# VH-VL binders against o27280, part 403

Target 1, 266 residues: o27280
Amino acid sequence: MDSMNVPEVLEIKRIVEESESVKTFIFSWDFRREVRPGQFVMVWDFRDEKPMSVSLIDPVRSEIGISIRRVGEFTDRVHGLSEGDLLGIRGPYGRGFELMGRDILLVGGGIGMAPLAALADEATARGMRVDALVAARTADELLFLDRLEAAGVNISTCTDDGSCGFKGFAHERLLTLEENHDMAAVCGPEPMMFQVMRILDERDVPAQLSLERYMKCAVGICGQCCLDDTGFRVCAEGPVFWSQELSRVREFGRYRRDPAGRRVPW
Short names: E, the ipSAE of ESMFold2; O, the ipSAE of OpenDDE; V2, 0.75 times the mean of E and O plus 0.25 times the DockQ between their complexes.

## First folded at step 17 (VH-VL)

Design cc7 (framework fv_cemiplimab; at its last look DockQ between E and O 0.94; V2 from the best seeds 0.88)
Fold by ESMFold2, look of step 17:
Structure cc7 (fold): chain C 266 residues (1-266), chain A 118 residues (1-118), chain B 107 residues (1-107)
Amino acid sequence: as target 1 above (266 residues)
Amino acid sequence: EVQLLESGGVLVQPGGSLRLSCAASGFTFSDYGMTWVRQAPGKGLEWVSSISGSGEWIYFADSVKGRFTISRDNSKNTLYLQMNSLKGEDTAVYYCTRGDYSYPFDYWGQGTLVTVSS
Amino acid sequence: DIQMTQSPSSLSASVGDSITITCRASRKIGNYLNWYQQKPGKAPNLLIYEASELQSGVPSRFSGSGSGTDFTLTIRTLQPEDFATYYCQQTLSTPYTFGPGTVVDFR
């Protein structure tokens, strides 16, 4: 049955406080609807609907987790919910990450670690060696460290203020890390991803980067998630793109468009 | 025509503070990141600080980190550099230039001279 | 920090000469390198970005080449307005370090 286009109303089974500003909402999930790391779902609070990345994919427990940062009215309302409350979920949508080789680098900034945590679980389950660079503004905002450590991921950290790990930005920390990975997966603030991509390109490391854009339909027909001049639809051809695809996208790292189509700088 | 005009450079004592301004015209200011580059007398160019179009993404050279702050007012098309705890080695002509991590430094102002001397 | 060096530190040349200035980075920087020209008493001007891309309005007698750690700026058929100081700059990562400059003087 095709439940992708109709929200399924699901009970919040558990809430995990990941940080002061980030909660993971866990739902029972029928894995006949397969979910891949890097795909997203549309979360409906019965008033508005927003795309969110899946951070936990657990077929053994029949659970998915969705990590949500408190940033505005929609996420404020969702953060106010309790276990047992209801949310609508439709999806999954989009192209997820593709694993290749044996050695993978993850570079995540803030909430961008959410889809990478799911990817780390899959990569380690396949027997890959996983290095993760986890970045945030402050130590309190570093996400999923215990989970990654338990999975056997080799973690490097950086914080803008130096409160944990390297003091500085992800791209600056990356220059000090091992350079011999088969691939990289990157998700976080787009300026971070732009600067990280530049370094990965120099190293000839194939990279996949997960973009975030405004979405309405999530299935590629409304045109709201299109990238300028390329015709790429973030909800269909993405949200995960290869770095060579993004090298042709002039807006990447520089601006985005609001729902009215106006340019908004990063 | 893109124009950048720095102002505020003066003689200041060591340990003092100073704010530089850069007035921008001829382009959509908020679409571009901005940068301060300085040049000590008879010396080469040194990158000081960059700020993104929104003002959210800010970068500093180690030599000024913790002492300088960079800001912008997109409603006034103006870039600022607040300089505290000034040292003799901060003596330089300060240029504002258009560009940041995402753009090369393609347009430059004529500079404003800051002298830090007792 | 990525250190940038330039060679020569200065050179003397005549109008019509072809000259080459070299720039070396302390680590591989791909093609993430820019070249700037600065005339005495003036602000710098962007000549070349991404190692070899000529900025709009820059004469075709300027060209850039190289990748990795070694880069060159070539000026063919030197003109009177080309006597200036030339700086390279890496743009791989912050801090965006400049080379020390190469002074091109009239003989």
Scores: ipSAE 0.791, ipTM 0.907, lowest interface PAE 1.2, mean pLDDT 91
Fold by OpenDDE, look of step 17:
Structure cc7 (fold): chain C 266 residues (1-266), chain A 118 residues (1-118), chain B 107 residues (1-107)
Amino acid sequence: as target 1 above (266 residues)
Amino acid sequence: EVQLLESGGVLVQPGGSLRLSCAASGFTFSDYGMTWVRQAPGKGLEWVSSISGSGEWIYFADSVKGRFTISRDNSKNTLYLQMNSLKGEDTAVYYCTRGDYSYPFDYWGQGTLVTVSS
Amino acid sequence: DIQMTQSPSSLSASVGDSITITCRASRKIGNYLNWYQQKPGKAPNLLIYEASELQSGVPSRFSGSGSGTDFTLTIRTLQPEDFATYYCQQTLSTPYTFGPGTVVDFR
């Protein structure tokens, strides 16, 4: 049960359709194995394996949720599954978010809201005031709004096309918000996070950012998720980093590496 | 040596369309975001649009949103600016520059003059 | 949008002089400010980035300082080739905005 690196075959207990392209798969979970918002699991469909953020942590129901966006062959297969079907889950892995203070700002883009939704639940349960800036390209891609609202989160939305909330990007919307927070948690596309981080830095708001890089082993041995200059392994030292840590990472927001290790621009 | 060379600037009628090109050399084109900046005659500099290395991330000034399109062909090391519904206030020298949200504009082309007039 | 202003709009100086140009932002922008030099009929050149970092190839007589809302470009021992227009630019957020420019002319 506590063996690292061995997938546990779990039955899909429930599937929640979050959007046209995103589903949350819920599993029974033994909470003797601790899991924190910001950590990820490796999902195995018996053909391939991919890292996925934990988006739901429910100790009362003894459940966890994994939100998956349909973006390729693996996720296509997973999205074709039904309740009662099986998946292999190993983990959790990585460094999760650390909560501090009383007021927290969440800034999420697209599927990046997955780990932040879990963090929102924990923060609200602790009696923190939670503000969330939820960004997406279009209104129909905004994730977890009902869930966040139900949790008591103050939500601000922005969409590229202006179909919901502020018309523009997350960093642009953030600039218009003058409220101070004790800390911020950010997750989404790196170009978004890069620009959001600068604004938070200027405001002296401690910020944690979750990176979504390609991972292979999840245990810090293969090096596929290593970040240039620092040697940080996203799966081991991350995926959650403090802004001060990422400020030392030259490639952050500028490029990533593909499965072959080649540089790919954002 | 990094070189940027703009082309396509001509006289065009209001409401017309024009496409500018910027040929890049001396660096790995795809590794850098690119930006268009314009300068009206006798005026200051105005940011117009930026595009990331992959082309996935695009930003526009409000003054040109919905009218201009920025694109790039990394196989040709070329940046483009498609300008539609041109107005008199779009008259300017248009500069191609290397850089985006993650880099300062460290290299500039010589610029190409776009004149919108009846 | 973040508004940028510069002072003075123009100044006259002699070769060998030390001059200072000021740039102000309508809000705090940390150190996310660049300085550019533009000569008549030419494209701008980057001088300083992140408020105080000297661009490669730029003479050391150029220096930038400041943070928050107030920034300064200083040119020590002005050279004949330094007579030009200078622009500041904030890079904290889109839209990126430039100052109106400062013209440095011969006295």
Scores: ipSAE 0.930, ipTM 0.962, lowest interface PAE 0.5, mean pLDDT 96
ESMFold2 (binder alone), look of step 17: mean pLDDT 93; pTM 0.945

Design cc8 (framework fv_cemiplimab; at its last look DockQ between E and O 0.93; V2 from the best seeds 0.88)
Fold by OpenDDE, look of step 17:
Structure cc8 (fold): chain C 266 residues (1-266), chain A 118 residues (1-118), chain B 107 residues (1-107)
Amino acid sequence: as target 1 above (266 residues)
Amino acid sequence: EVQLLESGGVLVQPGGSLRLSCAASGFTFSDFGMTWVRQAPGKGLEWVSMISGSGEWIYFADSVKGRFTISRDNSKNTLYLQMNSLKGEDTAVYYCTRGDYSYPFDYWGQGTLVTVSS
Amino acid sequence: DIQMTQSPSSLSASVGDSITITCRASRKISNYLNWYQQKPGKAPNLLIYEASTLQSGVPSRFSGSGSGTDFTLTIRTLQPEDFATYYCQQSLSTPYTFGPGTVVDFR
């Protein structure tokens, strides 16, 4: 049942509308195939294929969830689907998060909260204290707040426009929080992650950051997701990296590559 | 050679508006975030605003939030600062500099003087 | 916001002297500190970044040290062209803040 590179056609069991632009698609999952927070799957709508983070891992219900933001043609088509419709899912792939210590800080921006929500569930299940800084442009873009609260996560919010919580960016809010944690997990726009990473570094908090880059094969052979200087493949060595690893990556937070391999600034 | 050239600094009345420009050359403009820093006469340096290479990520000092906007035209290699609701305290030489959250401010323009006075 | 201070506010020195300027941050900022030189009527120039890394083209007589909250800029064998105002700047977090500056004048 664990066939690499072969999508399994799965029925959408349930759809959760997280926000105006984000939906979580839930599938029945055979947990003989292990999946970890921070890993991703390739979602195939029979026309195109895109990597998506796993946002829900529920062994009790034998379900996984994939949260997808509506940002382009592919995601637009997927958002048009209904419960009972089919999608191809292959994976999971990549390196997931590693939990350590008793107190964990989650810092997420926008859809970056997807893998962190899954991590939050695991951390709380292990009896860890979980603090989450959830960032978005506006209040209506904040994701998974109810879910996180229900899991016992201590939530702090920040929004660019101040419509909810701290008015400002995640790194600015983080600077105002003086509590230390045993580790941190970060996911969101790279400009956010870069700046958050510096603050965590200053505080000597071990940090893992999940990168979102263009992926094609998901198995480390095509090179589309290679990071400059190191040759790290986001799909193979990542998408979760330690801060020490990313400190060696010149392009991190500075630019990315498009599907044609061209440099694109943030 | 990297060059930055500011323009647009003039005398303006309080409450007025002004747009500054910074023409960049000698490097791939879009690859770098850009920053505005100002200096009041006889005073120190003050960070004003920062914009990423794509223009998507923008930051402001509290002193100018809601009044100033920063933008760039990568096709013209030009950085802009739109200043509205100007105050006397905005009087300063405004410098454009190459740099952002990931790079120090390694190149600076000569600056352009903005004077806000009745 | 992170507040930056400098000491002294001004100092007089002679050509050939060795001088030290101190910069302090209101909180720990690791090594995220830059030093700039500004001459009258001119734009600032980057001297040191990340507390101790010399910017390309800057003479080796300039050096930076420190971490956490206390930082120093040292100019060995002061040259005539080194008489200027020097600023430190934290690069840990927005809003980025500068020190008030240190004026280095002829004795």
Scores: ipSAE 0.928, ipTM 0.961, lowest interface PAE 0.5, mean pLDDT 96
Fold by ESMFold2, look of step 17:
Structure cc8 (fold): chain C 266 residues (1-266), chain A 118 residues (1-118), chain B 107 residues (1-107)
Amino acid sequence: as target 1 above (266 residues)
Amino acid sequence: EVQLLESGGVLVQPGGSLRLSCAASGFTFSDFGMTWVRQAPGKGLEWVSMISGSGEWIYFADSVKGRFTISRDNSKNTLYLQMNSLKGEDTAVYYCTRGDYSYPFDYWGQGTLVTVSS
Amino acid sequence: DIQMTQSPSSLSASVGDSITITCRASRKISNYLNWYQQKPGKAPNLLIYEASTLQSGVPSRFSGSGSGTDFTLTIRTLQPEDFATYYCQQSLSTPYTFGPGTVVDFR
């Protein structure tokens, strides 16, 4: 019997430094609790609790990996931990990505590549052809390139500053790429996702996009992750949504709400 | 009522610098992205630069990248365009407009003329 | 860059006429197209967004249609205030681009 809402205290088995600002924390995991690419877990450092996407799902080694970018007080503390230290994990939660067809496009920005790396592993294991557009501000922030290459993923890169690959934004690079995909999966900064979704809709490519919102309970009760007009809860009906679901969401790409319910622009 | 008031347009020599301002009123400024559009004398409209409501997402036309910067001060309801290394082809009326990648350009100021001439 | 063209470059018309202006994109842009009106010495004014949606306060004599690469602005029963230059603009992707404009003069 599993309790989805009680954190399990787990030992950090291994730490992989993905970049100067991103580490992957690897834990032993009992896969009687299934984990799907695009689902998230709540990570508890005994002071605070934050949602994090799963980036590695390895049933053979009985391991999961969680990639965390250093961005504030909580993530600074977690980055200060060592192998053998403890974290609380509860979940997984949310709706993951659904694979379809033979040709998939992944579009990831920054840490948004984390759940897409997990999806790429599943897609390649199924024999799908995988193209990935990996975006970041600078070359040293591009994530998972070696891992994706080793898996047989066809990689295109773009950087805001032009230090690697196409100089520009993901949606601008996407316009120059081949248009023959059966589906797309998108994760990254919401302004990037909005602009990418517009191009994918023009191409009639079914797209799934992973949203991030403030979460407290993660189980759909507290209302902190609700999207305006629709009542969709990111932690329950998402975090992965189809583009046609998001077309009804007025706030997507435009704003979010803070914990006090105030409108915050992107 | 929504109002956008540009200022700062003057005659500047080639290679010079100039900062334009756009004062906004009649709406919650921080809720909206903002855009600069220019129009050379006798010519059509040219998109120049765009900034999101938070100021975090910034876009430029290729013709001005590296020379222009865009910023906003949400506490003062003001949008800025810093123009450096000015060239003759930068001569235009510069319009401040409300909108970004997620909204059309729905309200415009009356523009401020920048002339780059020796 | 997505290039935008307009036809005609100019036209002459009388009050009460119906006119059509066309806009073409160099690639498919779905319905991500806006139309603006600009009177001499004045700022542009948004008329239509997403190809066919009238901006608030725009008279119903204006209509937009099209999808993909080919778009049309129609002005039914021209009024004196409609003599202006009209621009299309794609909003699919940065860098955003405008058409070169269509001047509507009265005869």
Scores: ipSAE 0.795, ipTM 0.908, lowest interface PAE 1.2, mean pLDDT 91
ESMFold2 (binder alone), look of step 17: mean pLDDT 93; pTM 0.946

Design cc9 (framework fv_cemiplimab; at its last fold request DockQ between E and O 0.92; V2 from the best seeds 0.89)
Fold by ESMFold2, fold request of step 19:
Structure cc9 (fold): chain C 266 residues (1-266), chain A 118 residues (1-118), chain B 107 residues (1-107)
Amino acid sequence: as target 1 above (266 residues)
Amino acid sequence: EVQLLESGGVLVQPGGSLRLSCAASGFTFSDYGMTWVRQAPGKGLEWVSMISGSGEWIYFADSVKGRFTISRDNSKNTLYLQMNSLKGEDTAVYYCTRGDYSYPFDYWGQGTLVTVSS
Amino acid sequence: DIQMTQSPSSLSASVGDSITITCRASRKISNYLNWYQQKPGKAPNLLIYEASTLQSGVPSRFSGSGSGTDFTLTIRTLQPEDFATYYCQQSLSTPYTFGPGTVVDFR
C-alpha cells in the first residue's frame, strides 16, 4: 500500500494573501511524510487535481504552506475557499533542491519564488549566505519580500515595467550582480530560466532549475510529464534538474506540450 | 523553402509612424521566435527587437524602447514592427529574421528600407 | 550592454589564402557567439553558432574557435564566394550585439 497515491483530506488552517493573485494555504502536516524544498504536491478540490509548489516547510509547528496563483478555473475555485475548508493533498513528489557550499543565489520569477522561499529558509537555517533576485512584471507581483528579508536574505528586485528595482528581465539584472556564488536555484517562467541558465553556465555556477509540465499521475507511470528528447519525467527525475541535465533537453526554453500532446511555444 | 518577406519601408518624416510586416512561409511559424535587425546605410548590424513563438515574450534594444512595438499574428504567419516617433537615426534597412534567445538567426528576409528625413 | 569588437576592420586576400578574423567581447560570454557572412546588397547568412558549430550547408573550410572573451573565425583555402563582410554576435543576453564587421576583399 502506497498512501502517497491517495489524497489526504486536510483542513485549511490559515490563508496568507501574498498578492492580489497569489495566496498561500497553510495546513497541519505530519512530517513522517518528509518534504523537501522543490518537491510538489497534487492539490485536489474534489473536482480537479493540480500540481502545486510547497512554499513553507515548518516541522517545528507541523505546518506546510502551498502557494497558488489564480490563473484559471481550478485556481479561481481554490482562491474562493476560507479557513476551515477542505482540500485533498497527495505527495510530496519529485526531486527537490540540493544545497551546497556557503553562498547561494536564488532567481525567482513570479510564483516561482514559492519553492525558493522554502529553500531560502533552509539555507539561512544552515548559516548560508543567501542572495535572491526576485522578478515580476510589476512591483505588486513581487512575492515573499518581507519573508525573505526577515530570514536575512539579501534581496535584489527587478520588474518588467521598472516599478520596483531594476527595469528589465531577471537575466539582464543578473549580469550586473555579484558573480561569487557556490550554487544557484532557479524557478520561474521557462524563457527566464533558459536565459538565466546561460549566464550561470558562463559563470561556472552549478545551477538547479525547476520545470513545470502537465501532470496526471505524478508518480512517473503515465508518461504525461515526459520531456521529448530525453524521456525525463518531470514528476520523477525532476521537477528540479541540474543545468547540465537540461543542456541535453532541446525542449527546455523553447516549447512545452499541452494535455492533448500539442506543441505550445513559449 | 523557408522564406521571409518584409514590406512597408518608405520615406517618412521625423516624428512619423510606420508599420513593417514580414510574411513567413515554409516552416511552422508559431514554433519560432522572430527578430528584427536593422542596418543603417554603410554601417553594421543592430539588433532591434525580438518576440517569442507565442508572442508573450518581447524584448527591445534600449534605442527603440517606448517608440517601437513588436507583434505577430500566428494565424497569418506574419510578424509586425510598429515604429512611432521616428528619428533620423532610425534610417536603416530592416531585416526580419528567424530566431530568439534559444535559436540563432538562421533565415533572413531581403530587408525593407526605412528612410526618416524631412 | 556587451560591446563587441572585431579585428581587423578590413583585409585584402587572394583566392587560396587562409585568413583569420578576431572578435572580442567586453565581458566573458562563454561560447555564446555566432558568426554571420554578408555580401553587398544581401541579407546576412548564419555561418557558425555557439562559437564553433557550423550551420548546415556551410563549407568545412570555415571554422570557429574561442571561449570567454576572444574568438576567431578562420577561412581556409579562400574561395571567390567568400569575399564578404563578417560579423560576430554575442548570444549570452539581451540586448544582443554585433561586432562592427570585418570586410574581406579579394585582390
Scores: ipSAE 0.827, ipTM 0.921, lowest interface PAE 1.0, mean pLDDT 91
Fold by OpenDDE, fold request of step 19:
Structure cc9 (fold): chain C 266 residues (1-266), chain A 118 residues (1-118), chain B 107 residues (1-107)
Amino acid sequence: as target 1 above (266 residues)
Amino acid sequence: EVQLLESGGVLVQPGGSLRLSCAASGFTFSDYGMTWVRQAPGKGLEWVSMISGSGEWIYFADSVKGRFTISRDNSKNTLYLQMNSLKGEDTAVYYCTRGDYSYPFDYWGQGTLVTVSS
Amino acid sequence: DIQMTQSPSSLSASVGDSITITCRASRKISNYLNWYQQKPGKAPNLLIYEASTLQSGVPSRFSGSGSGTDFTLTIRTLQPEDFATYYCQQSLSTPYTFGPGTVVDFR
C-alpha cells in the first residue's frame, strides 16, 4: 500500500555500455526516496519483473543507475531497449551496505561490482581510502574500472585467463595482498564470496557480502528468497549480510533455490 | 554408505593421455564439490583439482594447469579427470574425494594408479 | 602458495603412549586446517577438520588444536591401529596444500 511498492514508470534517460554483456540504465530519481548502495529495485518490463542492484546513486544529477547483465529472456528484452523507452521501477528494497572506518576493501566479481561501484562512490565521497579487487573471467568482463579509477579507487584486477592483472581467482589474489582494512564489502558469485570471506575472516576484517536469490515480492512476504535454516529473507534482512550472519547460512556458497524451490548447486 | 570408486589408471607413455573416472554412490552427488588428490609412490599427498557441484567452478594445481581437465556428470554420479601431455612426474595413485572449498575431504576412494613411463 | 610443514617427520612410539604431531603453515590460516590419517596401501581418512572438530566415527583419543600458524594433533593412549602416516592440510585457499606427513611407527 506504500507508494514505494507501486512501480513507477520511468523513462530510460541514458544507457551506458559497460561491457559486451552489461549495460547501465540511468533514470531520473526523486531522492526524497532515499536509496543506499547495496539496495535493489524491482525492474518491470511490463511482462516480467526482476530484482536489480543499484549501481549508481547521484543526488546531484538526481539520477540512479541500474546495471543489468544479459543472462536470459528478461534481460535480453531489457538490453533491446533504447534511451527514451520506459521501464517500471519499484523500491528500493533491502538492507544496503554500512560504511565504517577509513579504509575499505571492495571485492567484486563480474556483475557483482554493480552495487560495489555505488558503494565506492559513497566511500570516496566520505573521504575514505578505497581499495578494490575486481575479478572477472576475462579482461573484457571487468566492470567499472574507469569509473573506479576516476573516483580515486586503488584498483587491483584478476582474471581467470590472466588477460588482465593477476591470473587466478579473487581469493587467490587477495591472499597475496598484505594490507588490512577496517571493513570489506564483497559481491559476486557465491563460490568466490565464500572463499573471499574465509580470507577476510582470517584477517579479522569485518565483511559485508551481498547475496543474490530469486525474488518475487521483494517485500518479505512470499518467502521465495528465504535462506534455509535461518529463515533470512534476502529481500528483507538482506541482500547485504555480515559475514557473521552468513556463517550461519548453510546454503551460502553451496547451493541456491530456483523459482520452483529446487536446490541448485553452485 | 558413501562410496567412491576410481578407475582408469593404467600404464601410459610420456606425452600420452588418460581419463580417470570416479563413480559415486550413497549420497546426493550434486550436493557436493569433488576433488582429485594424487600421491606419488612413497611420497605425500598433492591436491590436483576441484570441481563444484554444478561443474561450473573448477580449480587446478599449477602443476597440472593446461594439461588436465576436470568434469562431472551428475546424471551418472561420475567424476572425471582428463589427463593430457602426461609426464613421469604425474605417476601417482589418484584419489577421488568428496569435498571442496566448503567441505573437508571426508570420503575417499581407494585410488587408481597411473604410471607414466617409457 | 601456502606451505605446510610437519614435525617430526617420523616418530616411534609404543601402544599406550601419548603423542603429538605439529603442523605449521607459512602464513596464518586461522582454523582452516584438516588432519588426515593414511595407512599403507590405503586411502587417507579425515580425522579432524577446522583444526579441532573431530570427524564423526573417529575415536575421541584423537584431538586437534591450534590456530594461526601452529597446529597440533594429539593421540592419547596410542592403539595398534594408530600406527600410520598423518597429514595436515590447509583449507584456507587454493591451491590446497598438504604437509609432508608424519610417520608414526612402532618403537
Scores: ipSAE 0.946, ipTM 0.971, lowest interface PAE 0.5, mean pLDDT 96
ESMFold2, look of step 17: ipSAE 0.797; ipTM 0.908
ESMFold2 (binder alone), look of step 17: mean pLDDT 93; pTM 0.948
OpenDDE, look of step 17: ipSAE 0.930; ipTM 0.962
ESMFold2, fold request of step 19: ipSAE 0.820, 0.807; ipTM 0.921, 0.914
ESMFold2 (binder alone), fold request of step 19: mean pLDDT 93, 93, 93; pTM 0.950, 0.950, 0.948
OpenDDE, fold request of step 19: ipSAE 0.946, 0.946; ipTM 0.970, 0.971

